# VHH binders against EKC/KEOPS complex subunit cgi121 (cgi121): the designs that were tried, part 34

Target 1, 174 residues: EKC/KEOPS complex subunit cgi121 (cgi121), of Schizosaccharomyces pombe (q9p7j3)
Amino acid sequence: MILPLFPETQVHVFVYENVSNCAAIHEQLISQNPIYDYAFLDAATILYKKQVYSAIIRALEDRRDEQMKTKTIHSEVILSLSPKTEISSAFRQFSMTKKSKNIVVVKIDSKLTEEEEFERLDKLVEGNRVEFSDEELQKLIDFKVLKKNYKLDPSTLENPLASILSSIALRGYS

## First folded at step 19 (VHH)

Design zh5 (from zg4 with S30D)
Fold by ESMFold2, last read:
Structure zh5 (fold): chain B 174 residues (1-174), chain A 120 residues (1-120)
Amino acid sequence: as target 1 above (174 residues)
Amino acid sequence: QWQLVESGGGLVQAGGSLRLSCTASGFTFDNYRMGWYRQTAGNEREWVALIAKHGRIDYADSVKGRFTISRDNAKNTVYLQMNSLKPEDTAVYYCTARLYDKYGPTEDYWGQGTPVTVSS
């Protein structure tokens, strides 16, 4: 898809459940294998499509403004999910780990259709693709993790969207 | 040959101030995003303050309100004024210059670092 504010930039987002090879993928990311040039997120941390798109938009804004903190646009998406400026904590909180079971995968600057990108990604990820939708994300979220990552109190946990999006937008200004 | 050279580090008492400077040689950095990262023992580098070629400035949460970044393109120099220093600011501070195209960073230059120790 194309975000209205970034008409030159094609983005694809995929969701996989029951992934069996996160450790192998993690090894390839550490090795900086260019075939694995995606953002791999732990789905336990993602409740909304808008959460992911807001992080993508913030990463793209920082790229446009020449203020990226990390090396790649994909690592910048990971940082952009965080309410805090610290890179290491953002990666600990939101990145896929060797122990992750469900993942959200983001590709920015894709030259491929969604179907073509899926065909490439499906060779890398051993799991079941599900729709990128709030309905599917809600099945994969861990609310204890979400509460911790965004410091949500019990009153906001029932509909935390505004709090989460505010945290992403206000990082660095609070 | 290009080079970034940091200076101004050292030992300072908590509550004190230091001014770091970083001078580029071998290239003009007018088109570069400049910045400072720091690294504590056993940890990876974390960004501290960044200043874009057109003037946008970002600060990490841990230093906001205490540190000020500025640049002087005529002198090829970027500065970090560090006030109200705390022991947790103890680190090696690295100057960095980054060039972008529309897809992101294309060049990254790093200095060798200047140690800062803040004693209690």
Scores: ipSAE 0.782, ipTM 0.914, lowest interface PAE 0.8, mean pLDDT 91
Fold by OpenDDE, fold request of step 21:
Structure zh5 (fold): chain B 174 residues (1-174), chain A 120 residues (1-120)
Amino acid sequence: as target 1 above (174 residues)
Amino acid sequence: QWQLVESGGGLVQAGGSLRLSCTASGFTFDNYRMGWYRQTAGNEREWVALIAKHGRIDYADSVKGRFTISRDNAKNTVYLQMNSLKPEDTAVYYCTARLYDKYGPTEDYWGQGTPVTVSS
């Protein structure tokens, strides 16, 4: 996929359910294995496609402006999901853990087609790929975690998408 | 050989002020994003304030309104004015210089760190 404001940057997003090897993937990430150059997100924290896209866009904007807070564009995506500026908090809240069951995987600057990228990623993830859609994400979300991460209350829960996107887009703006 | 040397850290009472300086050498200072991170024992390093070569400035929420980052390219120096200091600001502060290409960071330099202790 190509984002309109970043036409030179190809982005792919994949969703896996019932992943059995998250612990192994996590170890590879800690070891900074370049084969695992993706953003691995806990699907329990993701409710909308636009949530992911908004984080990606913010990360790309930070890169464009040379104001990335983290080491890689993928880690910047994880940070960009958070309404908070702390890196550690963002990772605790949104990144895949060893205990994760369902994950969202983001690839930025891909040189491959979506299918080619999937074939590569599928060798790393032991789970079932599902469609990257709001419908599928809604099946995987943990609303308790979501509410905590974005401090959603009864008023904001009437339109959680707007609240989440505002939190992402306006982080640090006050 | 590149170098980043921090100075200005020390002990200060809550509500007090400090001004950190970081002097760079061995690379083209003007092309780099400069910034400050801080780290406490047992925790990950966190960003505090960043100033890009084009002038964009970002602050962590915890320091916004209290800290001010600036740079003097003629002196190859980046500064962090810290006002209204709090005990939770206690940490080792690190200066950083980062070079970018279109895909992201290509060079990343760090100073040795300067300790800041804020007593209650």
Scores: ipSAE 0.930, ipTM 0.968, lowest interface PAE 0.5, mean pLDDT 96
Fold by OpenDDE, last read:
Structure zh5 (fold): chain B 174 residues (1-174), chain A 120 residues (1-120)
Amino acid sequence: as target 1 above (174 residues)
Amino acid sequence: QWQLVESGGGLVQAGGSLRLSCTASGFTFDNYRMGWYRQTAGNEREWVALIAKHGRIDYADSVKGRFTISRDNAKNTVYLQMNSLKPEDTAVYYCTARLYDKYGPTEDYWGQGTPVTVSS
């Protein structure tokens, strides 16, 4: 997938359900294994495709402006999902954990087709790939976690997308 | 060899001010994004303030309105003016220099850190 504002940056997003080896993946991430060069998100915290894309765009903008807060573009995506500026909070709230069962995986600067990238990633993730769509994400979301992460209330829950996108876009400005 | 040397840390009472300085050597200062991170024992390092080579400045929410980052390229120095200090600002502050290409960071340099202690 190509983003209009970043035409030279190829992005792939994958969704896995019923992942059995999140703990193992997490250990590899901690050890900074380069073959795990992805952003691994807990699907329980993701409700919309636009939420993910907004975070990606924010991260790419930070990179463009040479103002990344984290070490890698993928970690910057995780930070960009958060309404808060603290890195630790962002990772705690949105990153895949050892206990995660469903995950969203983001690849930035891919040199492969979507299918080729999937074949590579599929060697690392033991789960079932599902479509990256709002419909599928809605099946995996934990609304309690979502409400907590973005401080959603009954009023904002009427249109959570707007609130989430605003939180992402205005991070650091509130 | 490159070097980043922090100074200006110390003990200060809540509500007080400190000014940190970081002097760079051994690399082309003007090409690097400069910034400050801080870390407390047992916790991960957190970003505080960043100033890109093109002038973009970002602040963490916890310090916005109280801290000011600036740089003097002629002196190869980055500064952090810290006003209205709080006990929560107590940490070791690290100066950082980062070089970028189109794919992201290519070089990261860190100082040894300067301790800041804010007493209540």
Scores: ipSAE 0.929, ipTM 0.968, lowest interface PAE 0.5, mean pLDDT 96
Fold by ESMFold2, look of step 19:
Structure zh5 (fold): chain B 174 residues (1-174), chain A 120 residues (1-120)
Amino acid sequence: as target 1 above (174 residues)
Amino acid sequence: QWQLVESGGGLVQAGGSLRLSCTASGFTFDNYRMGWYRQTAGNEREWVALIAKHGRIDYADSVKGRFTISRDNAKNTVYLQMNSLKPEDTAVYYCTARLYDKYGPTEDYWGQGTPVTVSS
């Protein structure tokens, strides 16, 4: 996809359901295996495409401004989903865990086409690829988790998108 | 060859203040994002305050309004003024220096840490 502010940065996003090997992937991430250099998100925490793109944009802005808090752009995406500045809470709340069933996978600075990146990723993830769309994400979300992660009040529950996007964009300013 | 040397830590009463300093050598200080992270026992390091070479400053939520980061490029020094200290600010504070290219960090330096204890 094309991010207007970052036209030379190729980004791919994939969604997998019914993933059977999250524990194995998690072990590879802990060992910092460079083949697994992606952001692996728990799909139970992602309701909208714009949620993911907003986190990507925030991470890229922080990289551009030389203010990344984490070591990699992919770990920075995980932090950027959070309304809080604390790294550990962002990972606890949004990252894929060993118990995750469905995942969203982000690649930033890809040198590959979407299909080429998918071919590589498909060798790593044992699950079923589904479309990265609001329709598919809505089937995988856990609304209780979403409400907790973004502290959605009854007053914001009717229109959670704007509250979520503002939390991502304004983290650190409130 | 490169060094980051923290100073100014110690024991202080809740409500008090401390000023941490970190003096750098062996690299071109002006080109680096400087910052402070802290680590409590049994936990990962968490960022506290960062100051970019171009002047952007970010603070963690837990310290916003109480801590102030600044840098003096002529002295190769970054400072953390810590006011209204709380017991939960007790940690080892690490100075960091990070160099970037367009793809992200290329050098990532850490000091040895300076302990701060805030007593009630």
Scores: ipSAE 0.807, ipTM 0.924, lowest interface PAE 0.7, mean pLDDT 92
Fold by ESMFold2, fold request of step 21:
Structure zh5 (fold): chain B 174 residues (1-174), chain A 120 residues (1-120)
Amino acid sequence: as target 1 above (174 residues)
Amino acid sequence: QWQLVESGGGLVQAGGSLRLSCTASGFTFDNYRMGWYRQTAGNEREWVALIAKHGRIDYADSVKGRFTISRDNAKNTVYLQMNSLKPEDTAVYYCTARLYDKYGPTEDYWGQGTPVTVSS
């Protein structure tokens, strides 16, 4: 897809359920294998498409403004999901782990069509692709994790979107 | 060759102040995002304060309101004024300079670090 404020930046987002090889992927990420240059997120932490898009936009804005805190645009997406500024806590809370079962995968600066990028990614991930949609994300979310990560109170839990998006947009400014 | 030379670290009582300085040479200082990271024992390095070439400043939540970053391009120097210091601020503080292209960082320079210890 193409974001209006970043028209030259192609982004793809994929969702996989029932992933059997997260431990192997994690090892490749630690070793900085360039074939695995994606943001790998735990789907248990993602409820909305807009949550992911907002983090991508925030990461791209920080790159544009030369204020990235992490080394890569993909690691910056992981930080950008967090309401807090600390890098280590953002990775602990949102990144895919060896124990993850469902994942959201983001590619920024793709030079490939969605289908072509999927063909590459599908060789790396042993799981079932599902649609990147609020309907599918809702099936994979852990609401206890969502509440904890964004400190949602009971009144917010009925429609948490605005609170989550505000957390992403305002991190570091309040 | 490039250099980042840090100074101003040391031992200070809780509630006190320190001013860190980092003087750069061997590259065009004005083109770089400058900043400070810190590392506590047994932990990964975390960002503290960043100042872009065009003036945007970001602070980590843990230091906001207490620390002030500034740069003096004429002196090729970035500063970190650290007020109301807490024992939790004890760390090795690293000066960093980063160059960007449209895809992100292309050069990352790091100083050797200056220890800061906040007692009591």
Scores: ipSAE 0.819, ipTM 0.929, lowest interface PAE 0.7, mean pLDDT 92
Fold by OpenDDE, last read:
Structure zh5 (fold): chain B 174 residues (1-174), chain A 120 residues (1-120)
Amino acid sequence: as target 1 above (174 residues)
Amino acid sequence: QWQLVESGGGLVQAGGSLRLSCTASGFTFDNYRMGWYRQTAGNEREWVALIAKHGRIDYADSVKGRFTISRDNAKNTVYLQMNSLKPEDTAVYYCTARLYDKYGPTEDYWGQGTPVTVSS
């Protein structure tokens, strides 16, 4: 996928359910294995495609403006999901953990087609790929976690998308 | 050889102020994003304030309204004015310089850190 505001940057997003090797993937990320150069998100924290794209766009804007807070564009995506500026909080709230079962995987600056990238990623993730759609994400979401991460209340839950996007877009502007 | 030398840290009472300085050498200062991070024992390093070469400034939520970052390219120096200090601001503060290309950071330089202790 090509984002209109970043036409030179190809982005791919994949969703996996029933992943059995999240702990192993986590260890590879800790060791900074370059073949795991993705953003691995806990699907329990993601409700909308636009939530993911909003975070990607913000991360790309930070890169464009040379104001990344983290070491990599993928870690910046994780930070960008958070309504808070603290890096540790963002990772705790949104990143894949050893106990995760369903994940969203983001690739920035891909030189491959979506199918080619999938073939590469499929060698790393032991799970079932599902469609990256609001419908599929809705099946994987933990609303308790979502409410906690974005401090959603009964009023903001009337329009969760607007609330989440506002939190992402206005981070640091409160 | 590049170098980042921090100064200005020390002990201060809550509500007090400190001004940190970081002087760079050995690289083209004007091309780098400068910034400050802080770290406490047993925790990950957190960003505090960043100032890009074009002047964009970002602050962490915890310091916004209290800290001010600035840079003087003529002196190859970045500053952090810290006002209304709190005990939770106690940490080792690190100066950083980052160079970018279109894909992201290509160079990262860090100072040795200057300790800041805020007593209650």
Scores: ipSAE 0.930, ipTM 0.968, lowest interface PAE 0.5, mean pLDDT 96

## First folded at step 20 (VHH)

Design pm1 (from pl1 with D106E)
Fold by OpenDDE, last read:
Structure pm1 (fold): chain B 174 residues (1-174), chain A 123 residues (1-123)
Amino acid sequence: as target 1 above (174 residues)
Amino acid sequence: DVQLVESGGGLVQAGGSLRLSCAASGFTFNAYAMYWGRQAPGKGREWVSGITWRGRSTLYASSVKGRFTISRDNAKNTLYLQMNNLKPEDTALYYCAAGIFPFSTEFSDYDYWGQGTQVTVSS
């Protein structure tokens, strides 16, 4: 996928359910294995496609403007999902953990087609790929976690999309 | 209540300039991407320009690129469109819009719309 604001940057997003090797993937991330150059998100924290893309856009802007807070664009995507400025908090909130079962995987600056990238990623992730859609994400979401991450209350839950995206947008501004 | 109120339109000769403003209220302005669209007589609505919530990224339609500049002042909850080297084909009703998702060129992704301000460019 190509974002209108960043036509030179190809982005791919994949969703996996019933992943059996999240712990192993996590270890590779900790060791900074370059083969795992992705943003691995816990699907339990993602409700909308636009949530992911909003974070991606923010991260890409920050990279372009040389204002990233993290070391890599993928870590910046994770940070950009969070309403908090603290990096550790963002990772705790949104990144895949050893206990994760379902994940969303983001690839920035891909040089491959979506299918080619999938084939590469599929060698790393032991799970079932599902469609990256709001419908599928809704099946994987943990609303308790979501509400906690974005401090959603009955009023903001009337429009979760707006509330979540606003939180992403307003990080560092309030 | 959400309001977007455009102003600054008018009659101008070809080659002239105008600066449109869009005053926003009733929503968290700095959380929204903002956009300009226009509709010429007898034509459908045309996408003109967009700007992200922090004002760091902008995009323009090919027809206005290099002539128009979109900007915003989040402290004033105001969106701007500087229009230079205006052409008769720029004649249209200009709308501002807000979208919570940054960034989309699709009108269906926008959440709020203004009523528009008329821009007329004479030959």
Scores: ipSAE 0.911, ipTM 0.947, lowest interface PAE 0.5, mean pLDDT 96
Fold by ESMFold2, look of step 20:
Structure pm1 (fold): chain B 174 residues (1-174), chain A 123 residues (1-123)
Amino acid sequence: as target 1 above (174 residues)
Amino acid sequence: DVQLVESGGGLVQAGGSLRLSCAASGFTFNAYAMYWGRQAPGKGREWVSGITWRGRSTLYASSVKGRFTISRDNAKNTLYLQMNNLKPEDTALYYCAAGIFPFSTEFSDYDYWGQGTQVTVSS
């Protein structure tokens, strides 16, 4: 995918359900293995495609302007999902953990087609790929987790898109 | 109660300049990307320019790039369009718009629209 503001930056997003090897992936992320240079998100925290793209756009804007707070663009996407400025909180809330079952995987600065990137990623993830769509994301979300992460009140939980995206926009500026 | 109110339109001679304002209320302005669109007589809406929520990224239609400058003042909840070297083909109703998604060139992604302000450029 090509974003209008970042036409030189190719982005791919994949969704996997029923992932059996999150613990192994987590070990590789801790060791900073460059083969695993993706953002691995817990799908229980992601309800909308626009939620993921909003975090990507914020991370890319911060990278361009030398305002990143984390070491890599992929870790910056994880931070950018969070309403809080504390990096450790963002990772606890949104990153895939050893106990995760479903994941959303983001690749930024890909030099590969979507198909080629999928072939690489599929060697790393033991799970079932599903479409990156609001329909599929809704099946994997944990609404209790979503409510806690974004501090949604009952009136916003029916249609929380604007509340979630405003939290992403306002981190550090409200 | 969301409002976007454009002002600053008028009649201007070709080669002239004009500054449009869009006063926003009823929503958290600095959480929204902002845009200008225009509609010439007998035509559909044309995308003109957009700016991200904090003003750090902008984009322009090729027809206005280099002549128009979008900006925003988040302390005043106001969006601006500085239009220089105006041409008769810039004649249109100019509308501001807001979208919670950080940036899109697609009108269907926008949440709020103003009523527009007329800009008429005489030859």
Scores: ipSAE 0.839, ipTM 0.920, lowest interface PAE 0.8, mean pLDDT 93
Fold by OpenDDE, look of step 20:
Structure pm1 (fold): chain B 174 residues (1-174), chain A 123 residues (1-123)
Amino acid sequence: as target 1 above (174 residues)
Amino acid sequence: DVQLVESGGGLVQAGGSLRLSCAASGFTFNAYAMYWGRQAPGKGREWVSGITWRGRSTLYASSVKGRFTISRDNAKNTLYLQMNNLKPEDTALYYCAAGIFPFSTEFSDYDYWGQGTQVTVSS
């Protein structure tokens, strides 16, 4: 995937369900293993493709403007998903945990095709790849978590996209 | 009610300049990406330019790159398009649009549209 605003940056997003080794992946992330240079998101917190891409775009803008709050572009993606400015809060809200079952994996600055990247990632993730689509994400979402993360109320639950993206957009500015 | 109201259009000679404005109301302006499009007589709608939520990124169609500048004032809920070195082929009805997604060049991703302001460039 090439974003119009960032034509020199290739982005790949993958979704895995029924992942059995999230705990192992988490340990590798803690140890900052460069092989695991991805953003690992808990799929229970992601409802829309546009939610993920919004975070990616914001993170890329932050990097371009040398205003990242986190150490890596992938951690910045995680932060960018959150309406909160605290990094620790963002990670608690959206990052994959040892207990996660379904995950969304984001790769920034990929030098590989989507298929090649998948083959690499498939060696790291023990689960079933599903399509990165709103339909599949909707099957994996935990609405309780979503409502909590973005403080959604009954009036916004019918179509929470605008509220979610607004929260992402307004983080640190309102 | 959501409103996008364009202004600043008019008749100008080739090589001249115009500055369009789009006044927005009825939605959280700084949470939306903003765009300009245009439609010339007998032609389809053409994408002109876009700007992200906080104005940190901009993009232009190749036909206007280097001549047009998109900007926004979130405090005033206003979008701008500075048009320099205008050409007869720039003659069109110029539309302002808003989209909740941070950036897209696809019209289908836009949520709100203005009525447009006419720009006519004479040779």
Scores: ipSAE 0.910, ipTM 0.948, lowest interface PAE 0.5, mean pLDDT 96
Fold by OpenDDE, fold request of step 21:
Parts: sequence; C-alpha cells; structure tokens
Structure pm1 (fold): chain B 174 residues (1-174), chain A 123 residues (1-123)
Amino acid sequence: as target 1 above (174 residues)
Amino acid sequence: DVQLVESGGGLVQAGGSLRLSCAASGFTFNAYAMYWGRQAPGKGREWVSGITWRGRSTLYASSVKGRFTISRDNAKNTLYLQMNNLKPEDTALYYCAAGIFPFSTEFSDYDYWGQGTQVTVSS
C-alpha cells in the first residue's frame, strides 16, 4: 500500500500464524542476512493495524528527517512501536523471537506488488498467511504482554487504541 | 471534557488573507494528528489539510496547495491555518479535527471535531 504522506514509499504488511521456523528466521536476522530485509514482529504484541502503521509513519518521518536512531528502516519501525527510547527494550518488547508462533512482517520500500512480495516472503516463512486486520490480530494477541509493553492499566484499557497510539506518538517527548 | 474551538474566520475580499486558530483542550494534544476541513453551503465536507503529531509532516488538498499553510504549536495546544490569496470558492465553514492515528484523510478516522469558524470571501 501507499501512505498519503509518503507516496513514493510502498509498504507491505503480512501476518502469519502457526509459524514453525521462527527460530531459523531469527538466526538469519542475527546474522544480518539481506534476504531477510523485513521487520519481523511478534504478533502477540500487536493489537491493531493502526499500531503498525503509526510506527511505520514515525519511522519514515525520522528517516526523511535523518533522525533515525537505528541502522535500518525496519529496525526503526520496531523501535517506533515502543514507548521506550531504548532500542534493546523495543526489540525485546516487539521483535519476533525464536519462540514466536505468530508474526507480523513489515516490508518498507518494496519494489514489488503485494502478491510478488508475498511469494518472496512465503519462501522464508513456514506458516499460514492470514489477513492483516484487527480481527485477525485480535486472535493472536497476548494481552498480558500488551499490557506490559504499554503499561496499560484499567483506565487506559478503556480505550486501548488511543492508549497504544499515544504511547507511540509520545516516545521521547514525555 | 474535550474541546476544539476555532477562531479567526471572517469576511475578506478575494486575494486577501486570514489566519485560523484552533484551541484544543481536554486531551493530549501532542499525541494527535490535526486536520482542517471545510464545508461550503450545499456541499459536503471537504478535506483541506493535515499535520502529524510532531508537526514534521503536512499534507494539503490540491485546491489549497500553495496558498494555505497548516502549522501547530504543541506548547500552546493550538492548530493554525494560514490562508493566503483567498478565493470566493474558499468560502466555507472551517472545522478543525483531531485524530489519534497519524495520518488519514478520511473523516471517519478523526476522534474530535470543533464547531467551525465561518470564512467568507467576496469577489
């Protein structure tokens, strides 16, 4: 898809459930294999599409303004999901782990159609693709982890979307 | 109690300028993208401009691009719209809006709306 603020940047987001090779993918990421040039997120930490897109927009703004805190746009997306400024914390909070079963995969600066990108990614991920929707994300979320990551309490849980997006927006500006 | 209060509207001649303000209260202004919309008599609401929560990105409708400038002062919880080279077709009730999701041109994604301020441009 194309974001209104970044018309020259094509973004694709995919969701996989029951992924059997997260450990293998993680190893490739650690080794910085360029074939795995994606942001791999643990789906257990993602509740809304807008959560992902908010992080993407923040990351793209930072890249445009040459204010990225991380080395790659994909790592910046991961950082942008976090209410914390520490990169290591953001990765611990939101990045896919070896133990992950469900993942959200983000591709920035894609030169391919969504279908073409999927075909490429499908060779790397051993799992079932599901729709990138709030409905599907809700099935995969771990609320304990979500509450921990964004420090949600009974008050902020009244409107989780607003609370989460506010946390993303206010990172480093509190 | 969330409030968005627009001001600065009025009657101006074609080619003139106005500066609209939108004072926000009752929510965390810094966390929201802000927008301007307008509605002319007998027409639907038209999207005019938007700005992200940090003020780093802006977008304009083609009809106002080059003439209008959106800005914000997060310290003052205020949104602005500088309107230059006004035209009769700019006549409308101007609304400010807030949306927690950056960035959308869809009105349905906005969370809060102001009451509007009238801008009338005479030929």
Scores: ipSAE 0.912, ipTM 0.947, lowest interface PAE 0.5, mean pLDDT 96
Fold by ESMFold2, last read:
Structure pm1 (fold): chain B 174 residues (1-174), chain A 123 residues (1-123)
Amino acid sequence: as target 1 above (174 residues)
Amino acid sequence: DVQLVESGGGLVQAGGSLRLSCAASGFTFNAYAMYWGRQAPGKGREWVSGITWRGRSTLYASSVKGRFTISRDNAKNTLYLQMNNLKPEDTALYYCAAGIFPFSTEFSDYDYWGQGTQVTVSS
């Protein structure tokens, strides 16, 4: 996928359900194994494709403008999903954990086609790939978690897109 | 209620300049990407320019790049289009739009639309 504002940056997003090895992946992320250079998100926290792309666009804009707060573009995507500025809070709320069952995986600056990146990722993740689509994401979301992460009012839970994307846009500016 | 109100259009000679404004109300302006589009008589809509929520990223259609400048003033909830070196083919109804998604060149992704302001460029 090529974003209009960042035409030199190739981005791939994958969704896996029923992942059996999140604990093993988590250990590799903690050890900073470079083979695992992706953003691994808990799918229970992701409702929309636009949610993920909004965080990606913010992270890329901040990288270009030398305003990143974290050490890698993938960690910056995780921070960018959060309405809060504290890095540890963003990771606790959005990152895959040892107990995660479904994940969303983001690769930024890929030099590979989607199919090639998938083949690499599929050797790391023991689970079933599903389409990155709003239809599949809403099967995996936990609305209780979504409400807590974005502090959604009951009145906005029926159509929370604008509230979620506003939170991503306004972090640090509201 | 959401409103986008364009102003600053008019009749101008080729080679001249105009500055369009789009006054926004009824939504959190600095959470939205903003855009200009135009429509010449009897023709389809043409995407002109867009700008991200804090003004740090912009994009232009090739037909206007180098001549038009999009900007925004979030303190005044206002979007601008500075149009220089105008040509007769720039004659169109110019309208602004807002989208909560931080950047798309697809009109179907936008949430709000203005009524438009007419720009007419004479030779």
Scores: ipSAE 0.845, ipTM 0.926, lowest interface PAE 0.7, mean pLDDT 94
Fold by ESMFold2, fold request of step 21:
Structure pm1 (fold): chain B 174 residues (1-174), chain A 123 residues (1-123)
Amino acid sequence: as target 1 above (174 residues)
Amino acid sequence: DVQLVESGGGLVQAGGSLRLSCAASGFTFNAYAMYWGRQAPGKGREWVSGITWRGRSTLYASSVKGRFTISRDNAKNTLYLQMNNLKPEDTALYYCAAGIFPFSTEFSDYDYWGQGTQVTVSS
């Protein structure tokens, strides 16, 4: 609904700060526990709402057109954040790790309202939910990580939005 | 640096067709979503159609769906609008626009705008 191109695909995005159990969540993800079927991103890598939605839109287009490179839509969102085609690099650079403190959590194909999805997610994540907004994301970003992940030139750091979104758009086509 | 130049407008009779072009330069065309908007005399700007950066997804305003077709040629840095079965209500100045975000129906999200090309449909 919030995605005009994919109106039948429910998407929810949550942000948590001060998460104390990232190591436990990580173990569940490597075990492929279906209760944890979300994209768990390190908030230190996310500066804009549009950054996340750009990756989601790319992943959804690729799924529709049978061009996904990973096994799940959530892993495809993680890949789609990356300027590089290598799957392992994308996960290393953008996924939540055992040492992460703040996270962005994406659910694609939800059958639940945002409130209902939050209730389920809140049982899994030990941390404080904050608004998914550019204002809150700016408090959680690590600009050194952002610069490295997107190879931002110091001259582009004044307004990096276009550079970041171009990288998401052009992965595999530049 | 950035230029968006529309062409292909003109006077046509109702039921006729026109193809608009928007030639782009000064930015990485294939990283941008592209859009058409229009403004009729005495009215605000109306969103018409949009297309994602590689052309795989499109959307149309209800008023033009089935009659207009948006497309792009990334090798030529050109956006198109094929307009069929034109009606007097389609009379407007047509603008192309570009946005780095992959898709939005909100004009405030767009980064670049063209000068516009006039389409006049007579009864």
Scores: ipSAE 0.838, ipTM 0.922, lowest interface PAE 0.8, mean pLDDT 93

